# Designs tried in a protein design chat: VHH binders against Spectrin beta chain, non-erythrocytic 5 (SPTBN5). Part 6

Target 1, 109 residues: Spectrin beta chain, non-erythrocytic 5 (SPTBN5), of Homo sapiens (Human) (q9nrc6r3533to3641)
Amino acid sequence: TPTMEGSLEFKQHLLPGGRQPSSSSWDSCRGNLQGSSLSLFLDERMAAEKVASIALLDLTGARCERLRGRHGRKHTFSLRLTSGAEILFAAPSEEQAESWWRALGSTAA

## First folded at step 19 (VHH)

Design aa5 (from o4 with T108S E109D)
Fold by ESMFold2, last read:
Parts: structure tokens; sequence; C-alpha cells
Structure aa5 (fold): chain B 109 residues (1-109), chain A 123 residues (1-123)
């Protein structure tokens, strides 16, 4: 079970059931992957202390795909949950996006 | 203690406007996404709209889209609902609520609730 953490941008592309938000734009967070759970936090201190997460995602059955610069960012991947919700992520670099993609893909299987 | 307190409800004529406020205390407001629900007499509580942590995502129910606008001010720990073009069917008790995660529409998605403020749209 890999540990992965770092800065990400995210955008909710689809809500549960595949419904679209009325408006969605990129927001910033710190991601922390432990086991099959991805936690998102607003800043580094919250992530380091593991307090006040904005989301805790169960990756069981989730699907992770690399995106080729769609949606206004270059180093992107998507996470589709079994609920039908879809969250887009952007990493600071291609190397980090690849690392996240590999870590999430291994966890989501 | 965790509190969400709505204010700004009252009587307004059809076609009018009203702005509701929701003051938050006792929790880290900026770490919560927030939403508005309403409950008309004899009906179930329904989701009307929500806004994410820094406003990156908004979502409105079809019944209010284009007429209602949700905003938040994290420096004041306050959520707002601007209601325009009000109709008699908008008459309800309006509730603010706070959650984490990416699910929006169900009351069970929300951790904290206000007591509600009554909005009556009538001549």
Amino acid sequence: as target 1 above (109 residues)
Amino acid sequence: DVQLVESGGGLVQPGGSLRLSCAASGFIFRSYAVGWFRQAPGKEREFIGGISWRGGTTYYAVSVKGRFTISRDNSKNTLYLQMNSLRPEDTAVYYCAAKTGFSWELPSDYDYWGQGTLVTVSS
C-alpha cells in the first residue's frame, strides 16, 4: 500500500450520478494517499496534522486515467468513483502526475 | 459549540428579492463545503444549492437555477443566499448546512445544520 502525498489542484467534473455542477473551477489542496483512502486538505499544516480534511475518498472500485492537457491544465489525471462522481486533478509536473496515476491505479484496482 | 444561524427571512411579494445569511461558529468553516436546503409545508426538505470550500464548485437545483446565487465569505465565516424573482412556491423554511466530500444533494451528506429561517412569498 503506497504512501503518496503532495500538492494538487482539483476540480469536480461530475457529481454522484454523473450530474454536472453549475460551475466548476480549479482549487488547490494537499493530497495524502494511504492504503485505499485519499485525503484532501486545504494546506500543508492541515495535511501534516491530519486534521480538518475537506474530503476523504474511498478508492475501492475507482478508476484513474491520465488526461492529455484537457480542462485547462497540463499535468492532469481523473478519478472516477463508483458513485459516478468524477474529480480531476492537476499535479505540478508530468513526473508527479505520472507518480500519482501509478499510485492511484494500484490502489483503485 | 458548533452553530449555523440563518437570518434574513421574512415576507416578500412575488417577483421580489431577499438575501439570507448563515453565520458559522465552533468549527473550521473554510474546511467545509456548504449548502442551502428548504422545506415547504407538507413537503420533504430539498436541496437548492451549494458552494465548495473556496467557491470553485457551485451546484443549483433546477427549480432555482438562474434566480438564486450562493456565495461565501470565509473571512467572516458566513454563507449567503441571494434570492431573486421570488415565486409563491419558494415559500419555505430555509436551512444552511455544512459538509465535507463531493456529494451534495442529500441531507445525509451534511454534518451540521442551522435552525432555519422562514421565507414567505405572498401578496
Scores: ipSAE 0.756, ipTM 0.869, lowest interface PAE 0.9, mean pLDDT 90
Fold by OpenDDE, fold request of step 20:
Structure aa5 (fold): chain B 109 residues (1-109), chain A 123 residues (1-123)
Amino acid sequence: as target 1 above (109 residues)
Amino acid sequence: DVQLVESGGGLVQPGGSLRLSCAASGFIFRSYAVGWFRQAPGKEREFIGGISWRGGTTYYAVSVKGRFTISRDNSKNTLYLQMNSLRPEDTAVYYCAAKTGFSWELPSDYDYWGQGTLVTVSS
């Protein structure tokens, strides 16, 4: 199973059911992909200690797409969960975005 | 022990304003998204609104949008609910709650709950 870890920015674009939040902005996190689960942490320290994860996303049935040049960030991709919730992510580089997209895509499939 | 303690409830006239606070302790507050629910007599507990970990994202129920504002101060481990233009139908026990993840509107989405504070809107 694929693994991936790194710094990301994230932004919730859609709530479950496909509705938009009242307001949303980009925030920073550390992502850790293990199997079919993506864990998000506030920072690298939290991630390293595996404490106080802010989210544990089940990728089963999820869709991951690249969003080049969209949503005010470079190197972006979206993660749409089966609930209809959609989380946007931005990686620090194009190479990292591609790596995340491939890793998440293979896991969700 | 994990605690969420609401305060600021009371009696207010229609059109009035009230500010609720929720003081958190016993857990890493900044690692949780938080929200407000309310339960009126004879009704189910309903989602009012939520705010993300660092305050960048907010959600409001249609019934309170434009009147209520949610904010948080992570340095004080406190969640706030500013309620303006209050109506009699806003009368309820108001609960603060803490959660992880990106689902917001169901009580089951939340891990920790306060005991609630009563807000009564009446002339």
Scores: ipSAE 0.872, ipTM 0.930, lowest interface PAE 0.5, mean pLDDT 95
Fold by ESMFold2, fold request of step 20:
Structure aa5 (fold): chain B 109 residues (1-109), chain A 123 residues (1-123)
Amino acid sequence: as target 1 above (109 residues)
Amino acid sequence: DVQLVESGGGLVQPGGSLRLSCAASGFIFRSYAVGWFRQAPGKEREFIGGISWRGGTTYYAVSVKGRFTISRDNSKNTLYLQMNSLRPEDTAVYYCAAKTGFSWELPSDYDYWGQGTLVTVSS
């Protein structure tokens, strides 16, 4: 019973402690939000089978903000974790970016 | 049987180059971010760099940035470390490691570890 799921692109903007990566570019994933946990998978098959997630993020205390076309994508939002890590996401549409933003904001509350 | 096996270590002259490989088996390699650590005698294990799932993110410790390059080949389940302009202070056992998530620098961030390969930089 996921609260939200779908295709996303993502990019790690900041590492824990607010440190910058040496290089960062957009990659693809499937997101699955369940309770306060966001699971990311490389593709639809892994997400459907819930196998080999690339990340399992506890969103407690996280902040989510709309970015609207920053960093080379149109439908973007950011997720800043309590560790100081920041992940940028891009959804396939503005409608989906809004949906993700609302779902993540409610979960992080 | 999860395994990470480093190879390519050995003796190299200062200023020289060496390429390490890390062969992965027993898990879905492409779903893991991977990194290299090193440990010299009497010192703590030090993060030197990492590369994300499809290579979208790379991160290097200041001590090796510009001299070391990390790459991966997911079709061969292999992680590489190209080491250039080697110095005596690069002498250490080098470990590859695999993780999920977006934290890179701490040994506790990693789920699987290799046994290490010794690199000695000496004239």
Scores: ipSAE 0.794, ipTM 0.888, lowest interface PAE 0.8, mean pLDDT 91
Fold by OpenDDE, last read:
Parts: sequence; C-alpha cells; structure tokens
Structure aa5 (fold): chain B 109 residues (1-109), chain A 123 residues (1-123)
Amino acid sequence: as target 1 above (109 residues)
Amino acid sequence: DVQLVESGGGLVQPGGSLRLSCAASGFIFRSYAVGWFRQAPGKEREFIGGISWRGGTTYYAVSVKGRFTISRDNSKNTLYLQMNSLRPEDTAVYYCAAKTGFSWELPSDYDYWGQGTLVTVSS
C-alpha cells in the first residue's frame, strides 16, 4: 500500500459533473496519502496531528495525470475523481511531483 | 458546540441589496469550506454558492451569478453573502453551511448548518 506525505499546492479545476468554478486559484496544503485515501490539511501542524482535514479523497476509480507547465505552476499533476471533480496539484520539486503522481496513479489503478 | 448563525435578513424591495453574515463557532472555521443555500416556501433547499478555505475558489449557481458575491473572513470566523439586484424569486430562508472536500452542490456535502435567516424581496 503506497504512502506519501508532503507539501502541495492545490487548485480545483473542475467541480463534480465537470463544470468549472466561478473562480479558482492556487492554495497551499499538506497531503497525506494512505492506501486509497488522500487527506489534505491546511498546514503541516494539522497534518501531523491529523486534525481538521480539509478533504478526504477516495482515490478509487480516480485518474492522475502529470501536467506539463500548465496553469501557472511547475511540477504539477491533476487528480480527477469519480465524481468528475478535478483537483490540480503542484509539488515543490519535479522529483516530488513524480513521486506523487506515481503513488496516486498506482493507488487509483 | 458547533454553531453557525446567520444574520442580516429582512425585507427589501426589488432591485435592492442585502448583506448576510454567518458567524461560526465551536469548530476550526478556516479548515472548512463554506457555502450558502436557500429554501423558498414549498421548494427544496438549493445551493447558491460556496467559497473554499482561504477564498481561492468560489462557485455560484447560475441563478445568482453576477448578482451575489460570497466572501469570508477567517480572522472573524465569518462568511458573507452580498446580494445585489434582488428579485422576488430570491425570497427564501438563507442558510450557511460548512463542508470538507470538493463537492459543493448537495446538502449532504455539508457537515454543519445554520438555522437560517429570512430574506423577503417584495414591492
């Protein structure tokens, strides 16, 4: 079972059903991947204490793709949930983005 | 105890404006995305719009786009709904709600709810 933890930026690109938000911008979070669940937290403290997660994403049936220089951030990947919601993520480095993509991809597969 | 308390409702003429507030307490407000719903008499509760944790994302129902604006102040644990160009069909009880995740439009997407504030738009 893959595990991954680290700082990310995130941006909701699509809402459930594939519609676009009225407005969307990048925000920061801490991601924690455990099995088929990705938990997002506002910061490292909350993540460490596992308190007040802003989202618990079920990766079952999800799709994860690497993004190449789109949306104003480097080291990006997208996560599309079964609901149709798509969340864009940006990692601090190319190596981390690759690690996240592989971890999420393997879990969602 | 978790609490969301709406305020600012009242009677307004068509074309008028109101600003609703939702005061949150008893939970870590900034860790929740929040939204507004409304329920007109005899109708189901409908999603109006939402705003993400730090305001990075907003989403509005088609019926209120261009007229309503949602904002939040995490330092005050408060959610706002600025309603302009009000119409009689905007008459409803307005509810604020708090959620996690990235689904916005269903009442079941939200964990906490206010008791609502009545907005009446009438000549």
Scores: ipSAE 0.876, ipTM 0.932, lowest interface PAE 0.5, mean pLDDT 95

